# Designs tried in a protein design chat: VHH binders against o26223. Part 236

Target 1, 191 residues: o26223
Amino acid sequence: MKLLWTSQHIKVTVHIDGKVSKMDVLEAIKTRRSIRKYQDREVPEELIDKILDAAMCGPSAVDERPWHFIVVRNREMLEKIPEVHPYGAMVKDAPVAIIVCCDSSLEKIPGFWVQDCSIASQNILLAAHSLGLGAVWTGVYPLEDRVEGIRRLFSIPEHVIPFSVIPLGYPAENPGTRDLFDPDRIHLEKW

## First folded at step 16 (VHH)

Design P19 (framework vhh_7nfr_2)
Fold by ESMFold2-Fast, scan of step 16:
Structure P19 (fold): chain B 191 residues (1-191), chain A 120 residues (1-120)
Amino acid sequence: as target 1 above (191 residues)
Amino acid sequence: QVQLQESGGGLVQPGGSLRLSCAASGFTFSRYDMSWVRQAPGEGREWVSRITYSGRSTNYADSVKGRFTIARDNVKNTLYLLMDSLKSDDTAVYYCAKDEGELYPSFDYWGQGTQVTVSS
C-alpha cells in the first residue's frame, strides 16, 4: 500500500486568554505550544485537579505509576525556582507550577520511571491546553544540580526524584500553530 | 528579536502568478522550519505551506497543492511562495511565520503581511 499524503491543515487555530474553541485529541496535540507568558489570573483548583487526573492516566512500565506531583501556588516559592533552575525564569511569572516527581519506592523496573514521568508531563501539557491554559516543560532530571536544587527548595525526600517543573496559567501570548510533519523522518519497512 | 518582512503581493487577474518573499532577521534562519499562512476577508487564518529548515521537505494545504511552491534561500535568509494559477479564493493577506517559534508576539504572526488580490 502506498502512503497517501493528504492535508487537513486548512485552518490555523488561534488560542489566547482561554478563548479556545472545542478541540479533539489530534487538534490538541497539533496546536499545543510552549507558553511562557501568563496572565495575572488565578487558575481554579478544579482545572488543576483535571490536569493531574489526566497526568495519572498515562501508561507506565509494568503499571508502576511512580509519579507524585507537587502543586506550587506560593509566590515566594515560585520566585525561588529560577535560582535553582537557570532556564525556568518564566516560572516566577506563572500563577501555578506542577513539579512532576518519581517516588523510587514505587519503581518495579529500574530506569523506566523516566519514561513514565515524561508521559505524565506530556499529559499535563495537553490537558492544560485542552482546558484553555498554557504551559511549558522545563527539564530537571537528569541534571544533578537542578535535581538537588528543587529537592532542597521543596523538601523532597531522598527516595523521590524531581523530574520536571511545569508552570501554567492563562496564556498571554499566542505563537499560533506548527505543522511539523517531515516525511524524511519516516522510513518504510527498514532504515 | 525575530523580524519577518513580507513583500511581493499585489493585484492580479485570475490565472495569473505572483511571487511572495519574506526577509528574515534576528534568528538563525537556516535552523528553522518556515510556513506561509493567509487571512482572507471575513475568514479565519488558513495555513498554506511549510518548508523544513533544510528545504528537503515541503507540505501544502489541499487548496493550493499543485499551484503554489514554497522555497527558501538560506544564504539570503529569504522565504518564497511562488503562486501560479491564482483564483479569486486566494485573495488574502499572506503572512510569513517561523515554524519553531520561541519568540512570539501576543496576538499575531511575526510578519506584517502582504496583500494578494485576485480579481479582474
Scores: ipSAE 0.000, ipTM 0.089, lowest interface PAE 14.9, mean pLDDT 82
Fold by OpenDDE, second read of step 17:
Structure P19 (fold): chain B 191 residues (1-191), chain A 120 residues (1-120)
Amino acid sequence: as target 1 above (191 residues)
Amino acid sequence: QVQLQESGGGLVQPGGSLRLSCAASGFTFSRYDMSWVRQAPGEGREWVSRITYSGRSTNYADSVKGRFTIARDNVKNTLYLLMDSLKSDDTAVYYCAKDEGELYPSFDYWGQGTQVTVSS
């Protein structure tokens, strides 16, 4: 048993045999951090399937579910992502990345696809973390350079909008926990 | 060491214009998205505008959209904010911010800021 993440009250443990301890949803939310360093270790397909399942379980506007996912394992392609995404340097070090996209033809209400894909992206992060993986949300939309870069690189149709690139892997860093609770952001009954 | 130095602030009347500059050093400026953020008295920091590393794409807060223009010169390592049709609500300290490139907004460095005061 190897301790991967330690907080004051919550420990995320990764087993040497690849088994990961389960964590509840609040633990996952509270302890999730962006991970940009990864072990030289492959992510099993089973875990990716679970993550993608989670990604599709979020709500969407009028249930439009506009999301598509590109799973990238090809080393050459992973290494090319930083060329079009200047903040995607860590992608080249990840064993896999998920590109979240929106099919605009599925959009029912204009503009809500951003929320839909955000929810999907966040679910990917939470699911990954709960499974003992590290991930980071690298934003693509709404930055045109990144959108077009990713589009070209992966031959994404014009009606499909790349939204985020999320590299995943077993964590090789522990950034620690944060306390982000701010009571000043809570308003009772009225502003 | 990363350094960001804002300039160009001042007192201006409503409807007036200002041009802010930010001199950047200590990093490869042309590789990073840059933003302007502002902080009004008694308020938190508010994102104002962002420009991609290449300068090809820009974004604006709704509050400044159509009035402000962000630009950059990667040869001069300088970020700009053109502010037109200034309003009293634009009064704030304006900061140049280096983008971390993760989720927006995320910044790892900012300058000391430059004061912009819009008053009649």
Scores: ipSAE 0.006, ipTM 0.241, lowest interface PAE 10.9, mean pLDDT 88

Design P190 (framework vhh_8pnl_2)
Fold by ESMFold2-Fast, scan of step 16:
Structure P190 (fold): chain B 191 residues (1-191), chain A 118 residues (1-118)
Amino acid sequence: as target 1 above (191 residues)
Amino acid sequence: QGQLVESGGGLVQPGGSLRLSCADAGFTFSRYDMAWYRQAPGKERELVARITYGGSTYYADFVKGRFTISRDNAKSTLYLQMNSLKPEDTAMYYCARDSDEGLYFDYWGQGTRVTVSA
């Protein structure tokens, strides 16, 4: 029923903490884990810029690209996020967080902004991992209380929808890699 | 498909202790990060503690130093040792497999009720 899965060759060179690491895209996807414990180290602005560049490179429905990002480094503001996000306790211990938002005025096709912002969020997680950082996606949309709490906390306009809060930092935990391949979920030619 | 079944809840006095258990009835337990969540009356569910399949732990500030999460992969069982219980710990407690995302875990059990009251 289940097949033994093996990794492909490493092709991409990544600089992490001054060290050179090689990682292909498949390896990055398969080894990324949610990280909720961070070292007491600042993340360089250069790495945040690279992550946000990657976030904006995702496909977008009819190329609407509705995403906006808030970068939060202020300790007082990070400490307030758990007050409006029940699953965000780890955010106060992160050196930085990115809030992924949708500007609804940029929406060209109804409802696809959710997929657009999901793609941007996943690219943030993968880019962070590839750069030697750890991150976790904490959900905001579609939970109305969280949406309004985050909106008020960061002075987000009514036409902008906070979608996710992603704390990032150098990882202080190593959960290892998961084996999630399930061939029973693959159907050939028909259901 | 496996189901998560919580047990061990009950009524205790402030300062008391309880040990919660969560049994995985038919899935590959040792492959998953596991967590305990709680939901107080009228409130949303909140993360209490998390343990990776490798044994690394995380605790919410409001339980740190009082609660201990552990797992027995051979028995497919997750535990939460709760010491120095306070009235504010009163909630329904749920175990969950970590879906690798912070919003919801992909498996919720039935829950086990903890009441801390004189």
Scores: ipSAE 0.012, ipTM 0.354, lowest interface PAE 8.6, mean pLDDT 83

Design P191 (framework vhh_8pnl_2)
Fold by ESMFold2-Fast, scan of step 16:
Structure P191 (fold): chain B 191 residues (1-191), chain A 118 residues (1-118)
Amino acid sequence: as target 1 above (191 residues)
Amino acid sequence: QGQLVESGGGLVQPGGSLRLSCADAGFTFSRYDMAWYRQAPGKERELVARITYKGSTYYADFVKGRFTISRDNAKSTLYLQMNSLKPEDTAMYYCARDATEYLGMDVWGQGTRVTVSA
């Protein structure tokens, strides 16, 4: 364990546990799977910080970077998510979830925040996978009932739109990889 | 739309064979990757085999060479041919459509029980 100051004067805690393996970018992309079963094991805050750093490194339309994130570890709150999200049952079993939100006051170009928040969500999934965690994107926007349910549950202001709920943890399942390459979807020079 | 029904389970002696079937009453069977999972008493659910919508297959190491996954898109049916069965294969077997990464979740059947015992 080591405490460090960043260039922004933020203290960073570094944990060194056993063997650390790094995954190549293409391997991470091709082997990432939605994980819905989690070990009863805490995810260190340092890993969440790394994941959120990666989320914010995505491109955004006219550099608007409209994303805000809510990190939920409270078991009572996690258990309430399935009440407002019918396909979020696995969230109650996760040690932590990240809610990706759009602050509409940061929007510079109408509608592109959806793409921005999609990029942030995908970066969360890839970063989690690269760090040995499993995660799944559960959809909130554009389903109005889910948007308002999550907003009320987490006291999200009117100008902020919850986009996705991403539970994550150490995986308790291994679904393997998919073969998704389809050359019929590739057109050379013209449709 | 989304009802999966497994069948073909039963009691078999070690070394025996069973063929599991999964009937999908939905309209979009041919568009989904399909998988067989199993859950033994007191154990976590584990992937046994997957077949993509393109027909590519994946097998868990513990069933390679013994099990064969296949699909019949015209009949909207998924199969698992299980050969050289071992007591360790005893479990509830579930078929599943692969979940969407957004909006949906895996559609699971009720399961079919496989018991391998002398």
Scores: ipSAE 0.014, ipTM 0.344, lowest interface PAE 7.2, mean pLDDT 84

Design P192 (framework vhh_8pnl_2)
Fold by ESMFold2-Fast, scan of step 16:
Structure P192 (fold): chain B 191 residues (1-191), chain A 119 residues (1-119)
Amino acid sequence: as target 1 above (191 residues)
Amino acid sequence: QGQLVESGGGLVQPGGSLRLSCADAGFTFSRYDMAWYRQAPGKERELVARITYKGSTYYADFVKGRFTISRDNAKSTLYLQMNSLKPEDTAMYYCARDAFEGYSPFDYWGQGTRVTVSA
């Protein structure tokens, strides 16, 4: 079955029988929401591979691409994350989480790795959404207690910095969408 | 930041009205979009209504025309006026800063206020 929806300049196409929903880039960006409730369904490894491929396609300062990723599916490990990340309670209920890390040995320009890892994290959220999954960015860096806790829990070496923990799964909630366009924040030619 | 505290719930008969309040002790209330959610026993939490920091409102279809969301920035308080209440409106009602997006070091949810609609 094929459903086609249009909303002004946005087109959403849904393919059934072994196909996934497709949406244009603007639709994906505007309709992505943080999802903290997940169905009791495993996420196929093929979808995780697609998400990580998309994460690595982000722009990076002087093309340093310092990101590394830990894919966590082990239930016992997921259940321990809230012990070191007090506001990551939803992670224990997710079928999988991705930890975005910076390998400082790959850094070519000091400090831009934060922006690089932010870009990778956002690409994970957008790619997950485009594939029919939900995800949420839970913050690790720059909160030193969380950085140290995650490092110890996942045996992350000292030269690697855990940046974010992103649980994901098939969504079990729909928070709706927001209309966030604010023309008062746009200045033509000067402030 | 401040804690969100809901109040105003209670037991009412079908067709009755209640006004829920959500107080935010923080000085940043006027900068946040705010929302009301509800959760009935055994069901998922669902969005009831949303109000932006500029005052634009959005409503779920199941409450449209019956509920009104509003805010008082001077009092750092969010309201939900509920009219023509039905048994299916029975739920725990939660307010939230619409900061579901992003990596918060703080909880964005209040503890909730219970609404029961029955004879």
Scores: ipSAE 0.013, ipTM 0.259, lowest interface PAE 8.6, mean pLDDT 83

Design P193 (framework vhh_8pnl_2)
Fold by ESMFold2-Fast, scan of step 16:
Structure P193 (fold): chain B 191 residues (1-191), chain A 118 residues (1-118)
Amino acid sequence: as target 1 above (191 residues)
Amino acid sequence: QGQLVESGGGLVQPGGSLRLSCADAGFTFSRYDMAWYRQAPGKERELVARITYKGSTYYADFVKGRFTISRDNAKSTLYLQMNSLKPEDTAMYYCARDEYELGSFDYWGQGTRVTVSA
């Protein structure tokens, strides 16, 4: 199935499901793991809409909000991503992927779009996790071969830069807890 | 890429040494950042040491220069040289790879057990 997004605004049917929405912010941040194995089941459009809404709520330099998103559900297109992204093999097994892009025509301060798109990418990962989905950020920018490969594959215009590819789905793995706090990286008052 | 297989654990006296190995049967080992984690009984899993594909290393403070992480790309093998072992080093040790250059490591296999006791 082919899916083409041309609407600028998505109207969502609100369904309050307290089970998937009960994770607090700190819990979501601490328990989010990269998920690379997905169940063979579709992700509802309503959940994608909620994830993209969260992605657009990030701060951006001088409020430039340069992000655009490509939602890929077409299996043939998903299966071609690993050909241009060597560490994106899991994408072919995902029911959907989001490509985070920067529209350079919306950029107001040179270079800050990287931070903007990083924030949008992390919000996608956190929102997916809070909704009971798993996702992983696969790096595209600044690796030129991956940038050009993804651009060609999805007919992305020259003024738009693909930043990340984020496959997502219902998790088929549970990697468990990590303790990443490292006090040696915290400096008081001075370096 | 194949599964990561840890080995080299065992029982050792305090002050002794062990060298852990992590074999990767895949063909792209040299592209990955690699790490050693450990988990003591009843404790959370913690990062011990990391080595980037470029060879830069990081060590947790609690190993206090006693451990050395290294890699042999020709043999597709990751090592952890553990010197001056203490009872507090007793744990299951796991190796992991970062396939996506985002600091997200996966764990493969059951690890290798290290016991430090008199």
Scores: ipSAE 0.000, ipTM 0.115, lowest interface PAE 16.4, mean pLDDT 81

Design P194 (framework vhh_7nfr_2)
Fold by ESMFold2-Fast, scan of step 16:
Structure P194 (fold): chain B 191 residues (1-191), chain A 118 residues (1-118)
Amino acid sequence: as target 1 above (191 residues)
Amino acid sequence: QVQLQESGGGLVQPGGSLRLSCAASGFTFSKYYMSWVRQAPGEGREWVSRITYSGRSTNYADSVKGRFTIARDNVKNTLYLLMDSLKSDDTAVYYCAKDAFEGYFDYWGQGTQVTVSS
């Protein structure tokens, strides 16, 4: 371990089992895939905190930052998610899930919280991938039955809206990458 | 008003045990990662152990892994280092450090001396 010393600060490199990716930003964006199969291996709290730090660094409308996050590690609770989210079957097999929520009391401009929480969700996926983890965005909002099911399951108050459920863990699958570049979707100077 | 105050150091025989404590005040202890860092005579500072704000995850330097245990009590705002199988090379001043998440320390205690000798 290398130590850097400045004033009363010391910079340390903490050794953790989770690998820090040397992936650049463009590589991370292009190689991120939805991962739905996870190793039976705990994700360190430090990696979850790095992921949530990245989520909170996203831009938001008028800097409203309406997001709140629920970190779910309890196996019983993870097993109940598929009961209220039919496309969330993989969540029960993940070591941890993050529920991205909007606190509507923090909203400054009506409706933009959806974009804010989408940005936070994508940052979670990219940060997880960059740290050697796999994750998948499972949709909650705007599907009313899923919103209400997740709200009830996690005792979420009425002014808070569950937006997405993102299970994550060390990947137990390795899907290939895709090149999705389509020049027909690019218009020069005008439509 | 951030204050960290270590205690529990002293003279101990090789193979002995010590329990260090660090009383924290002036910040919301339960929201911060905490570390122990030591400095032996004539050497630079060496990170020893780190604990997350919840206590769920801990990390150790290879030199102490399996011998030391870091723990915290968020109700009492106290950090601990349980030191077993002490060796002469563990002789150092041990510092409690408030761990800014970015991998640096913003506040330090006064230190407590641990001397392992016969």
Scores: ipSAE 0.006, ipTM 0.439, lowest interface PAE 9.7, mean pLDDT 87

Design P195 (framework vhh_7nfr_2)
Fold by ESMFold2-Fast, scan of step 16:
Structure P195 (fold): chain B 191 residues (1-191), chain A 118 residues (1-118)
Amino acid sequence: as target 1 above (191 residues)
Amino acid sequence: QVQLQESGGGLVQPGGSLRLSCAASGFTFRKYEMSWVRQAPGEGREWVSRITYSGRSTNYADSVKGRFTIARDNVKNTLYLLMDSLKSDDTAVYYCAKESYDGLFDYWGQGTQVTVSS
C-alpha cells in the first residue's frame, strides 16, 4: 500500500502491490463525462446492483430516501423511450437503462424529493464511471409530457414520479476531459 | 399465500344500494392498485373500477360512473365498492382483483354474486 500526496491539492492515490487499484474520488468527478455511445456488450447484473447500492447511499432530506429504481434491459422497451422522451434517442442503443423514481408516500418534507433523486442520479453516474461504464443523465421531471409518457410506458402508479432516465453501458466514445473551474463564480465572505 | 375474499353480495331491488368488501391478506395491500371486475351471466369479464394504492385516484367504467364508489382502508387491508342506484344490468358476480407491477391482474377473489331484481 502506498499513498501519494500533491503539494497544492490533497490527492490520494492508493497503490496495492505496485498497481493502481482505486480511482481518486476527485479524479472520478473531474473525468466523468456524459457517454451516449455504447458497445454491443451486456452489463452484468452484479455491476447494476453495485451502482444501485451506491445510489441508495446518497444523503436525503430527513433520511426519507424516497427513491425507487426501474432497471430496463428489454430491447423493445428501450426502443420505445425516445417516443416519449425526445432527447433520449441514445437510450435505444444502450444495453440497459435505469429509471430513477420518487415514491411520494415516502416523502417527509415536501419538495425535497427533487434534490434526493438528483443526488441518487449523480451517484449512479459516478458509480458507473468508477466501474468502467459510461452513462448519461436525461431529464424527465419537471417536464409534464415526459413524466406522463414514461409513467404510461412503464406502468408507474400515480404516487410515483419518474425523475430521470439513465442509459448506461461500456463506452464506445471518449469525449475527453474538461477544465470547468471558474474563480469568478466564487465569492469570499459576501456576494 | 395471497388471498382476496369478497363479501356483501346479495339480492337487491332496482334503485337499491349495496356495499361490497374484499378482505386482502398475504401481501402488502397498501402498495398495490386494486380493481373491481364483474361478470354477468353468459358474458365476458367487465372492468368496473380502479383505485390507486394511496386511494387518491379512482377510475370508473362509464356504465357505473356516478353510481358506484370505490374505496380502500389500508389499515384494515380492505377494498370496498359502494353501489347506489342499482339497475338490472348490474347483475353479475363481482371480483376483487390485485394489479401486478405491469398493470395486469395477478390475483382474483372467488367472487360475490349481486342480483338486481324485483
Scores: ipSAE 0.000, ipTM 0.089, lowest interface PAE 20.5, mean pLDDT 84

Design P196 (framework vhh_7nfr_2)
Fold by ESMFold2-Fast, scan of step 16:
Structure P196 (fold): chain B 191 residues (1-191), chain A 118 residues (1-118)
Amino acid sequence: as target 1 above (191 residues)
Amino acid sequence: QVQLQESGGGLVQPGGSLRLSCAASGFTFSRYWMSWVRQAPGEGREWVSRITYSGKSTNYADSVKGRFTIARDNVKNTLYLLMDSLKSDDTAVYYCAKEGDELYFDYWGQGTQVTVSS
């Protein structure tokens, strides 16, 4: 709140209403968009920690929780990702990327790690959005060329499978929201 | 509008050579990986070769390794496939394909016919 006096002897109260309402879950889900353009701004480590905490809160088949995460901030390494990942061109421009991995030694049920890592990836996207950041999921598994390219670039052991690369940063674009509700895809009682 | 226009196909005898070209427009060509995919009569699509956005890395199907070379010119927005030691089994329609953000390929060219026959 600031109080200003005008030349007309009228005091004007300037309210800086900086109260941003916290984004609720449905708002976050409906307004999250893939962001591929980032500001030249560092993302604080505290925000990355919050995002990774959210990633690990996903449900996991028989609670196997096979996920591991590589946090990449080194610009030289980020600039090499597009050479092994065709959809990774935007990664070189991001201040940070998270590589979601599965440690196969932690698997309890064959194949369900894909769902586990998908859930972790989606939680990263939603958490980033809720914190004012933008992110995009770039697919790695099951594309063998990308899996091996990312594995070699980041010295990932053979028993660990890179699943997705998620660049993130403060958004430098603002794509509009989409109305994606399609009642023709909802079937009542029968197909 | 994204457009991919192939050229350079034709009839060639076994052991011969052909150079395919693909002119790309409507997107930032230098930012995307590109592939060649072929389809023989009565068969499904077979991936042939891939090149990274900069051209520093290439991959090939085992059926064409050592015989085909993929290349690109980012200034001319053109993709190439240099085909040497052609075999009858290489007979197919060859498609230029752009790697997309969702499925494996989001845009395809019209194709160019390669026929290897004696």
Scores: ipSAE 0.000, ipTM 0.201, lowest interface PAE 14.0, mean pLDDT 83

Design P197 (framework vhh_7nfr_2)
Fold by ESMFold2-Fast, scan of step 16:
Structure P197 (fold): chain B 191 residues (1-191), chain A 118 residues (1-118)
Amino acid sequence: as target 1 above (191 residues)
Amino acid sequence: QVQLQESGGGLVQPGGSLRLSCAASGFTFSRYDMSWVRQAPGEGREWVSRISYSGSRTNYADSVKGRFTIARDNVKNTLYLLMDSLKSDDTAVYYCARDSFEGYFDYWGQGTQVTVSS
């Protein structure tokens, strides 16, 4: 028997190369891909504001919401990120990057800031995709050399921990969608 | 105060070449992407070309791709547009424009007239 899926879910309006497209929430989640190639085109400030609004809407352990964000548009600063992040070469070619940080003074439950900042990072990726942009999560924490490098480069205080660097822009690549559903990872009632 | 001043326009025959210059002052030129925008008689503004602040990246409108070359000299604070194989449709006032880091054009020059006619 073949199961046909028809979406009745909430639609999100996406602008891709000036064209309007709509996708529902499930479609956005399933079609989001890491994008590492960007058009030489600036991202409007209003879209960054919408992305950061979405980032702050994630659930947070005991509502601690420890995240802070650095928005980097300065080309000279973007070009220095690969020097302290070996797998961040694509950042130099992005029109903008967001650095997700944790203010440890806001932490209420030890260790849960990692989950909080992960949720914020994922929301940035999904929001960017829904707005017709491409982005990729480049890891900083828990790699001590990257944490220290990013901290020095952006004058981040010792009580604040850089968690991820997310370059974003209008996509210059279109990787195919992945089918990742694995029923062997689903257990009914017991392991 | 920011100033952008174009020069190098004039009358040219079809198939000819012109080099436009834009002298920039009042800001750190090497930190801004720069564009050329044109306006044909009785028409709206049309974006022509953009160059990144370092000069490493350039973009062109389809109508001028392969014929025009944008360049900059960050020591002289000057933007250039080298126009080859000019067509009558290239007749317009050409403006030098500063791209803000948000992608807006926040400052414009006074424009220089280019007329392509036999």
Scores: ipSAE 0.000, ipTM 0.099, lowest interface PAE 19.3, mean pLDDT 84

Design P198 (framework vhh_7nfr_2)
Fold by ESMFold2-Fast, scan of step 16:
Structure P198 (fold): chain B 191 residues (1-191), chain A 119 residues (1-119)
Amino acid sequence: as target 1 above (191 residues)
Amino acid sequence: QVQLQESGGGLVQPGGSLRLSCAASGFTFSRYDMSWVRQAPGEGREWVSRISWSGGKTNYADSVKGRFTIARDNVKNTLYLLMDSLKSDDTAVYYCAKDAYETLGFDYWGQGTQVTVSS
């Protein structure tokens, strides 16, 4: 009998100057792009678990770690997201989405949960990219109509605030990298 | 750097049991899915079983389902294969394999341990 492969085996090799190598952290940061087109291919639960582990490793104000996550794979639920988030149309085409939430009962310093959830969201994007997946951050907070729409759709309690919806999947587009370094934004010793 | 060392193979009679172990070092064992792969004389490699990094999910080839159990100990960095109701067709060299993770398939293999089911 011959070796059998499962769909969970993921190729996450980065091309550097025409050569194939593993993506290091700086390369992941510099080459990550928003991906809005996905292959019709499932994302294994093991990869989602790895991404969420990375999300929870972010720094948090006074270590409050207020984040909670909803993993949405149900096609009918994914198709309802654009009804309450008009710029989230790409979510219905993704095999899975992660909703990043703040449990306000865990907040120790007022207002810092926004930064905490932003860090968790960025870690999801970077981890997904490092694993060969594409993702995009679609904003929910601070737009009150979107917050309430997502809350109702996913039965989120009043003390929990949906922050972002991040669809992800295997990329079906390959945008080029960006060179964003701007030395005019760096000031030495003083403004 | 990365090392995988199998042990526990041997000669057993049909219907017997064996427990294989694989000691892992040189990488963060608890972060990677692991598999057992076997190769019988004159045949290609056959995937036998997989366990997720957390131990929460396991998969088995149809040929061993119900007879073999894969397990891991992330504190001891050890992978196990518990083999019950062994058949002559289970005779093979059994390899511990680390999921490539960043490529398709496996990136590291052990030296293998021989299992012979005879007489």
Scores: ipSAE 0.000, ipTM 0.098, lowest interface PAE 19.8, mean pLDDT 82

